# VHH binders against Putative NADH dehydrogenase/NAD(P)H nitroreductase, part 10

Target 1, 191 residues: Putative NADH dehydrogenase/NAD(P)H nitroreductase, of Methanothermobacter thermautotrophicus (o26223)
Amino acid sequence: MKLLWTSQHIKVTVHIDGKVSKMDVLEAIKTRRSIRKYQDREVPEELIDKILDAAMCGPSAVDERPWHFIVVRNREMLEKIPEVHPYGAMVKDAPVAIIVCCDSSLEKIPGFWVQDCSIASQNILLAAHSLGLGAVWTGVYPLEDRVEGIRRLFSIPEHVIPFSVIPLGYPAENPGTRDLFDPDRIHLEKW
Short names: E, the ipSAE of ESMFold2; O, the ipSAE of OpenDDE; V2, 0.75 times the mean of E and O plus 0.25 times the DockQ between their complexes.

## First folded at step 3 (VHH)

Design g30 (framework vhh_lunsekimig_d3; at its last look DockQ between E and O 0.01; V2 from the best seeds 0.00; counts 0 for: pae E 19.4 > 2, unsure alone 60.0 < 65, placed apart)
Fold by ESMFold2-Fast, scan of step 3:
Structure g30 (fold): chain B 191 residues (1-191), chain A 124 residues (1-124)
Amino acid sequence: as target 1 above (191 residues)
Amino acid sequence: EVQLVESGGGVVQPGGSLRLSCAASGRTFSNYALYWYRQAAGIERELIASITYGGSTYYVDSVKGRFTISRDNSENTMYLQMNSLRAEDTGLYYCAAEPSGWSYDLTTAQYDYWGQGTLVTVSS
């Protein structure tokens, strides 16, 4: 039954030339959900490569592109993440997790690496969804104990800051839908 | 949109047990992550336990092995079973909820959906 639920969220668009494409960008944005329950099924390396390519395609402040990524597939390491990240309990059940990091030596403008890593994290979530996977962003920065816990666990150098931990896999849940559009947050011409 | 009502608080002796309930009105819990917070006098609310839509649980170190969080989506209710209670467990216990599909996971947030709290007093 879980495979059928996954299929319900994938739309196929046929172009005029007969070329088939997956989910449209707007649909991907609107239907992405935080997924915390995963099938016991491996994620192919090729899909992880596509997700990381998408992560690095986001805009970055003054094109500093400070991201580094740790891909964790080792079960023993995934099982240790909840020990240093209280909200990472689901990570131990995921087939893979991506740790988004900032290399501070690449920073060109102080503080904007947070926005750069946020954009990369969101691109990971959207790319995973577009490929039929589910993922959730678990927060690390700016919680100092969590930052240091993750740094120690993965031997991250002092000049590198772990930003987020994103477990992903084939989804085993469907959280449902919400109407999030709020016209009261839109101001024409002036506040 | 969602209203949360806590119950089950009371006065109990050290080593005793209590079961707290958090019931939702207005809509179902099926797509919500659910949280128990505790507030002692003069201290900010701290997260004690949580349960996600997918069933993953979290407990703060001071309550691990003593407290058990659970949910019943058919009754639109979340529970906190508290065993081996200590004086330091005294406080107001609040439940909080957020839609599980839209949040990213962090320690604390100002939720729109808070209960009014239920008082637990562990008195020797």
Scores: ipSAE 0.325, ipTM 0.688, lowest interface PAE 1.9, mean pLDDT 84
Fold by ESMFold2, look of step 4:
Structure g30 (fold): chain B 191 residues (1-191), chain A 124 residues (1-124)
Amino acid sequence: as target 1 above (191 residues)
Amino acid sequence: EVQLVESGGGVVQPGGSLRLSCAASGRTFSNYALYWYRQAAGIERELIASITYGGSTYYVDSVKGRFTISRDNSENTMYLQMNSLRAEDTGLYYCAAEPSGWSYDLTTAQYDYWGQGTLVTVSS
């Protein structure tokens, strides 16, 4: 296999037989941006399935896997989310949203579900990006009004905690990439 | 060194109530799942109740509606309120904690910390 560089801020991997491969994982991590504008274009079920498969591949505390996902395509429901989530206005314009939840009855180590659901949420963002979709994480937990509003809107039981709402769709914007590496944040051996 | 100490066991008549306590020493358990187990004579230990860091509770059917598990993280203690006690509730009650991110197996033997147990006897 040969690695070819095309230009700054992009990278293309070429296999030995000359076929261009899918996006490299490091490229996906470095080029993913929050996307808040979407094309009027449906997202196929099979792409959502791939994204949720990726979401469930993340590690979790003691393998507790506390996550549940609500896939929302209903236009009326998507339009109601901003009523309980004041900074979720873009959700009404998305063809689909995924709500990441914690089922606290699956929690084995108290309090680590936040890390677990954060991992699943980030995997959703990366998988969506690798499939040509754009997404953004909108925060629900730990804001009590948002948690209760989303719980009520989607009939989520008391023991299940909505963590994030992630609208996604084919992007209608390209904010470009950023170089955020800061070597002053790196400490060797000790602080 | 971490130690769990159960207390509050005793002899009660059917229909009576007891409150068990499990106090932890040496470490805070604020981020741990906590468990109560019961062992009757000649029987393997049975999970009867658990509580997560988030406060979610689980109860086996035989105690649901009669027992309540709770925790007080400021006192590093959990409780089991047992009401409407029956002869079948007689046994040695253990608390357990799962304080690490590692998991070997979901059997009772997997927990890092166990208490010595407190005896509950429901007479007649």
Scores: ipSAE 0.000, ipTM 0.091, lowest interface PAE 19.4, mean pLDDT 81
Fold by OpenDDE, look of step 4:
Structure g30 (fold): chain B 191 residues (1-191), chain A 124 residues (1-124)
Amino acid sequence: as target 1 above (191 residues)
Amino acid sequence: EVQLVESGGGVVQPGGSLRLSCAASGRTFSNYALYWYRQAAGIERELIASITYGGSTYYVDSVKGRFTISRDNSENTMYLQMNSLRAEDTGLYYCAAEPSGWSYDLTTAQYDYWGQGTLVTVSS
């Protein structure tokens, strides 16, 4: 584990050898990047548990919590994901991936499950980053070919909809930070 | 900017000891995570030890119990005490500093600051 103290007194954490420290939430949000290169290093189960805990802490419509998570560590399965997901090439290089799914039988209000699963997916990304891991959101829904591909590959029942595939690992790249603030996208009181 | 300069390398016999230093200049590295890397001939660069600004340490398995990383913020210097040196410890040792504190490649790491390295040769 490494911990940095920024000029703004924000703690930044890199996970090493299973040691975890906290990252400021604003720092996590601001510094998160999509990571598509990973070290040849296993991710401890403890970290995955923490990430999944975070994934389930987001709000959902009328508290429907429709999400399910498939944790994939099997190398053969990881290598097959790119075959059905054209933009998932990096998944084969990750030590683990989380597939976020919606159980439609748990949906209480139609259509909000997309928001629910998006929140869960984003929490996975932020949690991973805060724990010193890299991750990337690879979209599955609403592209039918990807949905069906992932469904078949993981024998997902018809009432469950695969939503996203999120590979995770210790980062082997540093894409740097960026400033995405755009005041032109802010409107006061009216458009 | 921070400049890092390694020193303390040399030739030692197996079982011997060396103490490496990494001196920082330009600004303090007190808020930085600091790292020791090494690169042997024909082998990729590897992380061997790290220390946070708070003093938490990490060691790669091959150096555990033999190497000790430490830092003195008042002197703006990091150290690597190397005991019980082995032939396989031979290589160029690099100091790195990371202000951003996130994501790295252990073989081709892009830290904000690197030293030029100091050579350690362990031979009978």
Scores: ipSAE 0.007, ipTM 0.257, lowest interface PAE 11.1, mean pLDDT 86
ESMFold2 (binder alone), look of step 4: mean pLDDT 74; pTM 0.732

Design g5 (from c7 with D59Y G102D; framework vhh_7aqx_2)
Fold by ESMFold2-Fast, scan of step 3:
Structure g5 (fold): chain B 191 residues (1-191), chain A 125 residues (1-125)
Amino acid sequence: as target 1 above (191 residues)
Amino acid sequence: QVQLQESGGGLVQAGGSLRLSCTTSGRTFSNYAFSWFRQAPGEEREFVGAISYSGGSTYYADSVKGRFTISRDNAKNTFYLQMNSLKTEDTAVYYCAAEPSDWSYDLTTAQYDYWGQGTQVTVSS
């Protein structure tokens, strides 16, 4: 940790490994929160690339890797998402959103694409958090109206299923953390 | 803790107007963003509109945009839904809610931590 003097001579503790905080995996998992308020600040392309790399590193059923991703930065398109997704109002205020999709032609075992795309979505959230960004998973599948609305809006082919919309940006809110560990949900040897 | 209570519901003819109010108690009103949701019989709760903590941003569902207006009055610890040009399809129980939980992903109403009890709006032909 390094102490840095500001213009007020206030000592500030900063991360010593550079411009982006480096957190361990357990810290990232435990401190990740849904972030719905974003600064009016662009997210660099290189950070999106790192997030998508992390998304594709998740396990998938029989290694089917059915995921495709749409990266949306266009303000007009972001502003149209709430029209087809009632709980996606925050998306129009985000600098970027990632739409996680399943290409059904890549599916090797029926039905497991939902788990696969869930894993990819969670990896996006964790990777964003580890890079100093905030994100939130907004649900699309299995709600038919949202699936078809997102499909039409982004010209998604019929064999591709939009799964989630994840807006992300630099956070403009800082929710606290808490311990959600519940030992009563852990059973040893048997139920 | 914050407590929410709706008022202003009732019976109105198509084309009419109603103003719903949501009064808050407990925590400081100005620290919250607020939303309105509605639920018709047999349906899930649907988003209607929202207003940011500063009042500088408002959001509306397409089905009500141009007809409904959300506003807040920090001095009265109250926020409102002005409903104009009401249609029979607007018949529902209307709920007010405070800012969604940071623990959830956005799928359903479960992401919201504080809810009112609801107020019935019936639009007749």
Scores: ipSAE 0.012, ipTM 0.361, lowest interface PAE 8.7, mean pLDDT 83

Design g6 (from c7 with D59Y Y105S D106Y; framework vhh_7aqx_2)
Fold by ESMFold2-Fast, scan of step 3:
Structure g6 (fold): chain B 191 residues (1-191), chain A 125 residues (1-125)
Amino acid sequence: as target 1 above (191 residues)
Amino acid sequence: QVQLQESGGGLVQAGGSLRLSCTTSGRTFSNYAFSWFRQAPGEEREFVGAISYSGGSTYYADSVKGRFTISRDNAKNTFYLQMNSLKTEDTAVYYCAAEPSGWSSYLTTAQYDYWGQGTQVTVSS
C-alpha cells in the first residue's frame, strides 16, 4: 500500500497492490469528516504549505483576501489553547494547528471577512482531507472571550481578528461518511 | 449567454452626479444578482456595489458608501448606479456584471459569468 501526494493536485492518489484510486473534489467534499483524534506523528511542512496555498485560493469579497494564518507546532502553545477555548481539548493532542485570522486593514467590504475566513477554513479542511490528514474547525469568532483569549495567547494585534483554530494530523479515527442529500430542501424556480 | 450594456458615463466636475444604467437580455432578469465594478488605469477591477435578486439587499465598497446607490427596475430589465458627490478618485471605466445564482457569486470578479464592455467616467477637479 502506497500513498502518493503531489503539489499538482488537490487529489490524493493511493496505490494498493498496484491498483490506483483517487479522491476527487466531490469525493473529498462528501467524505470529509471532523477528526479529533490524531496519530503521534509529525505533519511535513510541505503538506502544510500545500494546505495554506489551497486556503488562499478561495473566493473572497471583492478579492480582499483578508486572511492571515498562524501555524502552531509548539507543544506548549498547543496545550494552552484548551485554556482559552473550552471545546478545543483535542488541539493539545494534534501535532499542528492553523489559526485563521482576518487582517481588518485589508477589508474592502465591511463584514464580508467572516465569509472570506469561513471559505479559507473550509478549504483547509478539504485540502487536509484530500492529502490524507484529518482536521476539525473549532470556532473562535464571534465569541468574544475566545477571540480575546486566542489574541493574547498568540500576540495577535488589535486590528487582526482570530476566526478559527483548526488542529490537524494523521487521523487516528475513521468515522463513516454520511448521506446528507435532502431533496426536500431544493426548490425549482420558486419557493 | 447574457448580454450586458452600460450607458450614462461621461465627463463631470467634482461634486457632480451621474447615473449609470446597465441593460440586460432577460427572461430571468429577476433571478440575477447585479454588481458594479470599476477599473482605473493600471489598477485591478474594484468592487463598487451590488444588489440582490430581490432588491432587498444592497452592498457598497467603503469608498462609495453614502455617495452611490444601486437600484434595479425589473420591468425594464435594467439596473442603475446613482453616483453623487463625485471625486476625482472615482475616475474609472465602470463595468456592470450579472450572475444567475443570486448573491454569493459577487464575492470576487472571477465569480461573475457576464460582464458589460464598460463605460468611462471622468471626474475633473
Scores: ipSAE 0.000, ipTM 0.087, lowest interface PAE 20.7, mean pLDDT 80

Design g7 (from c7 with D59Y Y105S D106W; framework vhh_7aqx_2)
Fold by ESMFold2-Fast, scan of step 3:
Structure g7 (fold): chain B 191 residues (1-191), chain A 125 residues (1-125)
Amino acid sequence: as target 1 above (191 residues)
Amino acid sequence: QVQLQESGGGLVQAGGSLRLSCTTSGRTFSNYAFSWFRQAPGEEREFVGAISYSGGSTYYADSVKGRFTISRDNAKNTFYLQMNSLKTEDTAVYYCAAEPSGWSSWLTTAQYDYWGQGTQVTVSS
């Protein structure tokens, strides 16, 4: 094991028996799967902070960065999510969930907040996977009933739009990887 | 891209059991999550149960939890709904559905891409 320090509080990298502790970005993209079963084990706040840092590093239209995040750990609140989100049943079994929101007052170009929040959501999924966690994106927007249900449940202001609910935890399932490459979808020079 | 066909419906007495099958055609069975939905006369189509891509996760509506079990057999390109302790309220047309994107946790009935034709289940008192 080799540790490099940039200061007494910061570790740069770690190697265990010559093996790098992190997966590379292409591996993370190709091996990430939706995880809906979680161990009965808390996710450290440090890992949530790293995930949210990654979420905020995504590109956004005209650099508007309209995203806000609600971190939900309270069991009673997690158990209420399926009542307003019919396909969010796994959320009640997760140790934590992140709600990705758009603050419309931060929007500089109309409509692009959807892409912005999609990018943030995907970064959460990839960052969680790279840290040994599992997660799944459960959709809220554009379903008006889910948007209003989540808004009421978490006291979200009218100018803020809940976009996705992402439960996270240590995975209790291993679905393996998918081969999704389809060369028929690649066109050279023209359609 | 996948075609779905339900079978195993019919008439059964309250307290009885029935197993529904959904046979899929297509080369991508292992890449899909599968769900069962039902629709009673005059009502909207409602979620019953789902099974993930790996088979490692199953989800159920509260009304059927503990009574119904969903399973899949990748070798037969078939998935099942085992229905036990049937109630008259379970009377409905049952539909199987496939989700190619792995988004079963967020898709509504209107957003599923592939549906079967439906199979009638009638539970008599």
Scores: ipSAE 0.000, ipTM 0.115, lowest interface PAE 17.9, mean pLDDT 81

Design g9 (from c7 with D59Y G102E Y105T D106F; framework vhh_7aqx_2)
Fold by ESMFold2-Fast, scan of step 3:
Structure g9 (fold): chain B 191 residues (1-191), chain A 125 residues (1-125)
Amino acid sequence: as target 1 above (191 residues)
Amino acid sequence: QVQLQESGGGLVQAGGSLRLSCTTSGRTFSNYAFSWFRQAPGEEREFVGAISYSGGSTYYADSVKGRFTISRDNAKNTFYLQMNSLKTEDTAVYYCAAEPSEWSTFLTTAQYDYWGQGTQVTVSS
């Protein structure tokens, strides 16, 4: 399979705080980086709504769509997340975080909810990037202490499993782009 | 914008070796992927080898695989083609080329934005 970089690209135009930015899908995928430093600037509700819409458009096993989302803007609550998630220190500095959850009562095929919620999490990261925001996926599941801690902190029901915590904001860092293509990981016809 | 200049060509006996260099100027060297192409008299320009902008990936034409090695030195703004076990069929003008992409996945001349002037390599029997 070839990467067709010089072909005509369909540009998606996005208005962000009066600014116009455009990025095609391949550019968004290749240039997205984990962002852990944020400006002291609120993220409009309209952008969060667009991100969550994109999250719910991911494929899911047997179309079970088991995802639920908690949007956290309360500063005191954001500051408590590092107490139950030791590698989530950056969350306290973010203007908002999204907690991706699985409602196990919606699961039609056991175990596939992990893939479903991973897809939703990645869509959140890509959508945020396309809108000029930065985000990072901080892992919750399958670490039982973190699952329990987040559940208690946000009063999550027993049949719902917190999967990831994704802080978002306007980026205050620019880590640059990575070259990760490795042809040794591609096998034709057989291993 | 980047400018490319080849050096290191010349006459060599079959079985010998040569090292070609391509020195760059203009835009930041590390932002470009680099390739070598060659053109024999009366033939089309053909792909020889490529190196990604990070240096993590290399690709070679089947005709030179195992004999030629491409490398880059970002501190010197230079990339190289080490040619070993040279054959008379390797006689050609060698061109270096650059494009601002993560990885060169195309083996045609159309994908490259910038070219050097070429350096002659002649392999005698």
Scores: ipSAE 0.000, ipTM 0.083, lowest interface PAE 19.2, mean pLDDT 80

Design k1 (from a1 with G56D; framework vhh_7nfr_2)
Fold by ESMFold2-Fast, scan of step 3:
Structure k1 (fold): chain B 191 residues (1-191), chain A 126 residues (1-126)
Amino acid sequence: as target 1 above (191 residues)
Amino acid sequence: QVQLQESGGGLVQPGGSLRLSCAASGFTFSDYAMSWVRQAPGEGREWVSSISGSGDSTYYADSVKGRFTIARDNVKNTLYLLMDSLKSDDTAVYYCAKDLGYSEWDYGSGTYFDYWGQGTQVTVSS
């Protein structure tokens, strides 16, 4: 039922815009940076759809897939986020933000929803980067004041936990690079 | 050893200006975000401003936007806070902090300070 309708309603394909990212997976992982400054440009709905599709393709504990997403484009709502998230000032300057949430009623095994929502958040960051966008994960959970503030601001029900707020846009900054590989953290055969 | 040393505080009249400096040593300054945090008498610590390692991105608390400017000199390993249109409620001890948040690899999007300076007192009074 729902599965058949979902299949019929798939709108996003590689043919929609005739373009595919040339960045391979390792390149995307190594070159992704947290981007907090955005151009004054709208992000097309088709790109948000691709990003959310990628977010839902992450693994989850016992395939529970507890994630829900709120897409925020309303300028007044984006401008209110810094009031409940003290270090989310960049969100008000973004054209769009995605709020990653856990629906606790979908949880099959206690506690693993944190990893599930972390995976979804990271997939959003990687997908955005691969599509030429910049994004940053701004932490909500486990900070109770931020959880409550975001819940109240977006009318999120009690059984749903806001996990992260991810502003997205075309990047207006180009952060430098550094080598993060540390072979001293790799142990062969045993500690 | 990591060392952060603030200077430039003092007594100033409302509407006046001050420039705070923080001399940093013992780490690769350009690799880290830096922050200014203040503590008013009888209050908790309040984040004021942050600047990315490159200096390309700056962030401000709503209470100081349009009045304060954060800047850095990566050649001199120095952080600055340029404070204009000072108000009596800006009276506080101002701390320079090495910030592991706001980096290009941060996902916490909160401040985590592994080192703090000793602070410099700013008093805005007639």
Scores: ipSAE 0.191, ipTM 0.565, lowest interface PAE 3.4, mean pLDDT 87

Design k12 (from a1 with G110P; framework vhh_7nfr_2)
Fold by ESMFold2-Fast, scan of step 3:
Structure k12 (fold): chain B 191 residues (1-191), chain A 126 residues (1-126)
Amino acid sequence: as target 1 above (191 residues)
Amino acid sequence: QVQLQESGGGLVQPGGSLRLSCAASGFTFSDYAMSWVRQAPGEGREWVSSISGSGGSTYYADSVKGRFTIARDNVKNTLYLLMDSLKSDDTAVYYCAKDLGYSEWDYGSPTYFDYWGQGTQVTVSS
């Protein structure tokens, strides 16, 4: 289905059984893990659309929303990513990857685009997890060689900065669990 | 006090096999992903393989896929690389590397390393 980003057809579907999402927000946050192994299964375009919608719903400094996204499904292009990101071998094994970018022309306050793109990246990870997919954030910015490599590979203009590459797919691994709550990192009233 | 000690390197003929070991100490071994990285004379470092903290996930460079197997023993705190069907192009110093973070909660690069072993030489020739 090529109904990608159909803003002219806003669909709000509330099923009688309330089956819009099975996972609550806290469960999604607590159970999300970095997934680097994927099944040999295509991810439907509708799920990518939902993930990108969620990515764009994050807060941004002075509402600048500088993010742009490149969706990569082409096997040849995915296979070239490890050449410019040598520790990103899992990207070529994923059915799809999203490249999160900052359009610097949309920046209203210097430097906050990093936080903005981090928020968008985390929303992609959480949305993917909530939809039964696995994903991992692979770092591009602030590593100059990776920024330039990804820019060249995907014909990204000089005023746009590639921030992260996020491969995603149906998970083929079951990550372990650990209690990460540390009360020593919480200070009441003062440091 | 983190220490990584590689062993098992040596001279082998093409088509031969070697088993590298890396003894780890000074950290909770099972919490961290571990990797093998090699460097041939006059060349840059090439990532070879990684294994998650639990051992449930393994990753391989295309150049070694189907020939090398990475494994770990979390009771013995030891990382392994079984190298089969060795080629002259596999000649390099092989380094054991510890991931900086916990693999399942990491973002960024999947293999950022904070500690490296001293390396073990593998030479494939007649």
Scores: ipSAE 0.014, ipTM 0.454, lowest interface PAE 6.4, mean pLDDT 84

Design k13 (from a1, 17 letters changed; framework vhh_7aqx_2)
Fold by ESMFold2-Fast, scan of step 3:
Structure k13 (fold): chain B 191 residues (1-191), chain A 126 residues (1-126)
Amino acid sequence: as target 1 above (191 residues)
Amino acid sequence: QVQLQESGGGLVQAGGSLRLSCTTSGFTFSDYAFSWFRQAPGEEREFVGAISGSGGSTYYADSVKGRFTISRDNAKNTFYLQMNSLKTEDTAVYYCAADLGYSEWDYGSGTYFDYWGQGTQVTVSS
């Protein structure tokens, strides 16, 4: 199978079997699963660039867009993440991880950076899935020890807050699709 | 063939101490995080403490901070819960858990771990 990029904004996947595939937004949302097992295969820089472009396209409170990203490919650094994130063991096995951060100097309205960085994190997951990759959101903020551990490990300045660590790679597992629709959670007109 | 084996539970008087052990096999111990949970009769399972892979970072529930200490011995493939200044409300079945990167991540959820021990009873009398 071969993935050919025709331009920065147009993607075509051509398989040896002759299949050309594009995933729509609803399909991406409904079929995305957390992936924690990755193939021993590097992720091209072009795919990371597309994922980060998508991350920055999310809505942001008063357009503050406080997000910054650290791309980690160095194996020694990836292996140190579980030391400061007790439930991030899968990061060691990923070819790359993205750390989503908030630059508090860009914050215009107190507290909304959490929503902004959540939106960026979800866009990373959806974009990765749409590109044939697997990823998982591992929580950092608001757990103080994880925030401080990640800050120390990656030399993050005091005014920048690490929010999430997202390992990604080509998936080595297929957990299948979930049916999560629950009509009891929908209320018409009033509670 | 991942296995977790708990030991060290028992009966102790309030103000006393106990050390629980969880011995593991079937994976590279030093690479993974471990946690302790407990479940009192009629209650749901709750988080007690966690320890990171090789870094030794520790995390505790507010109810046990300053009294309980989690530690690990990589040479013995074992991790521990040292329980000091025990209170009657600490009475519960204590479970060890390992996250090998196969479950959902949730701080203290008790449902986001791949492997569990069978539990050990701790009873604290007045």
Scores: ipSAE 0.000, ipTM 0.219, lowest interface PAE 11.6, mean pLDDT 81

Design k14 (framework vhh_gefurulimab)
Fold by ESMFold2-Fast, scan of step 3:
Structure k14 (fold): chain B 191 residues (1-191), chain A 125 residues (1-125)
Amino acid sequence: as target 1 above (191 residues)
Amino acid sequence: EVQLVESGGGLVKPGGSLRLSCAASGFTFSDYAAAWFRQAPGKEREFVSAIYSGGSTYYADSVKGRFTISRDNAKNSLYLQMNSLRAEDTAVYYCAADLGYSEWDYGSGTYFDYWGQGTLVTVSS
């Protein structure tokens, strides 16, 4: 629904039975788009808290939940991110960014932390969208130059791996939605 | 109408050099990332190199130190300087642009919405 996709605020729908509902999960998944243009407007801490709560609710391998998050609001620090991340130029214009990290001391099963942090990153994008914000996942791991650049900028210890940088804010663009369903990629019973 | 048109492909001997060009039109080229991909016969299309609007570059390990990506925003053009060519570099080379419709901003594996038709590079021994 376009009514739920305005950059003004999240709106609600009323069901026939009188129940009130915000954007449903399938709608959020299908209409979320990467947003790289932001309004010059602060994002309240309460919304960041809701987004991070959602991030931590993702499934993780053997329930290891190795994720840690750095919330960056400092303008000088945001302006330095593009120096070490070639695709992070939009971060300079964002009011806030979340850096998703893996604490390897929390890892219980080798190698699955990448999937865990991917799940957390996607939940941040979906939660932001559901709250009327826009965000984009800028990739850090496994690119060594970006990993080390982000680590140095934010004093991240060696046992912690920066995984993604997600700038977010109130959207200043609306790219519309994509229709990506391709039935040729679905195989029944066998490949 | 977004268009990407490659040129400069051809036959070259091992150890030789070749420069590919890509002419972009229908969008503000200077604002967007552009990349080169290649596809050898019987293989998947693979990432070669990318250049961000600010000039930052990224390379596949197989070409690092041998290939150089560059752009000329005034001419809406992307280039790939290929040096020390090997038989394994034989492929159709594609120009691609990421017009901000990507869902994940990650150099290798970045989704590119617009592609050229490709230009064949044959390294014959």
Scores: ipSAE 0.015, ipTM 0.319, lowest interface PAE 7.0, mean pLDDT 83

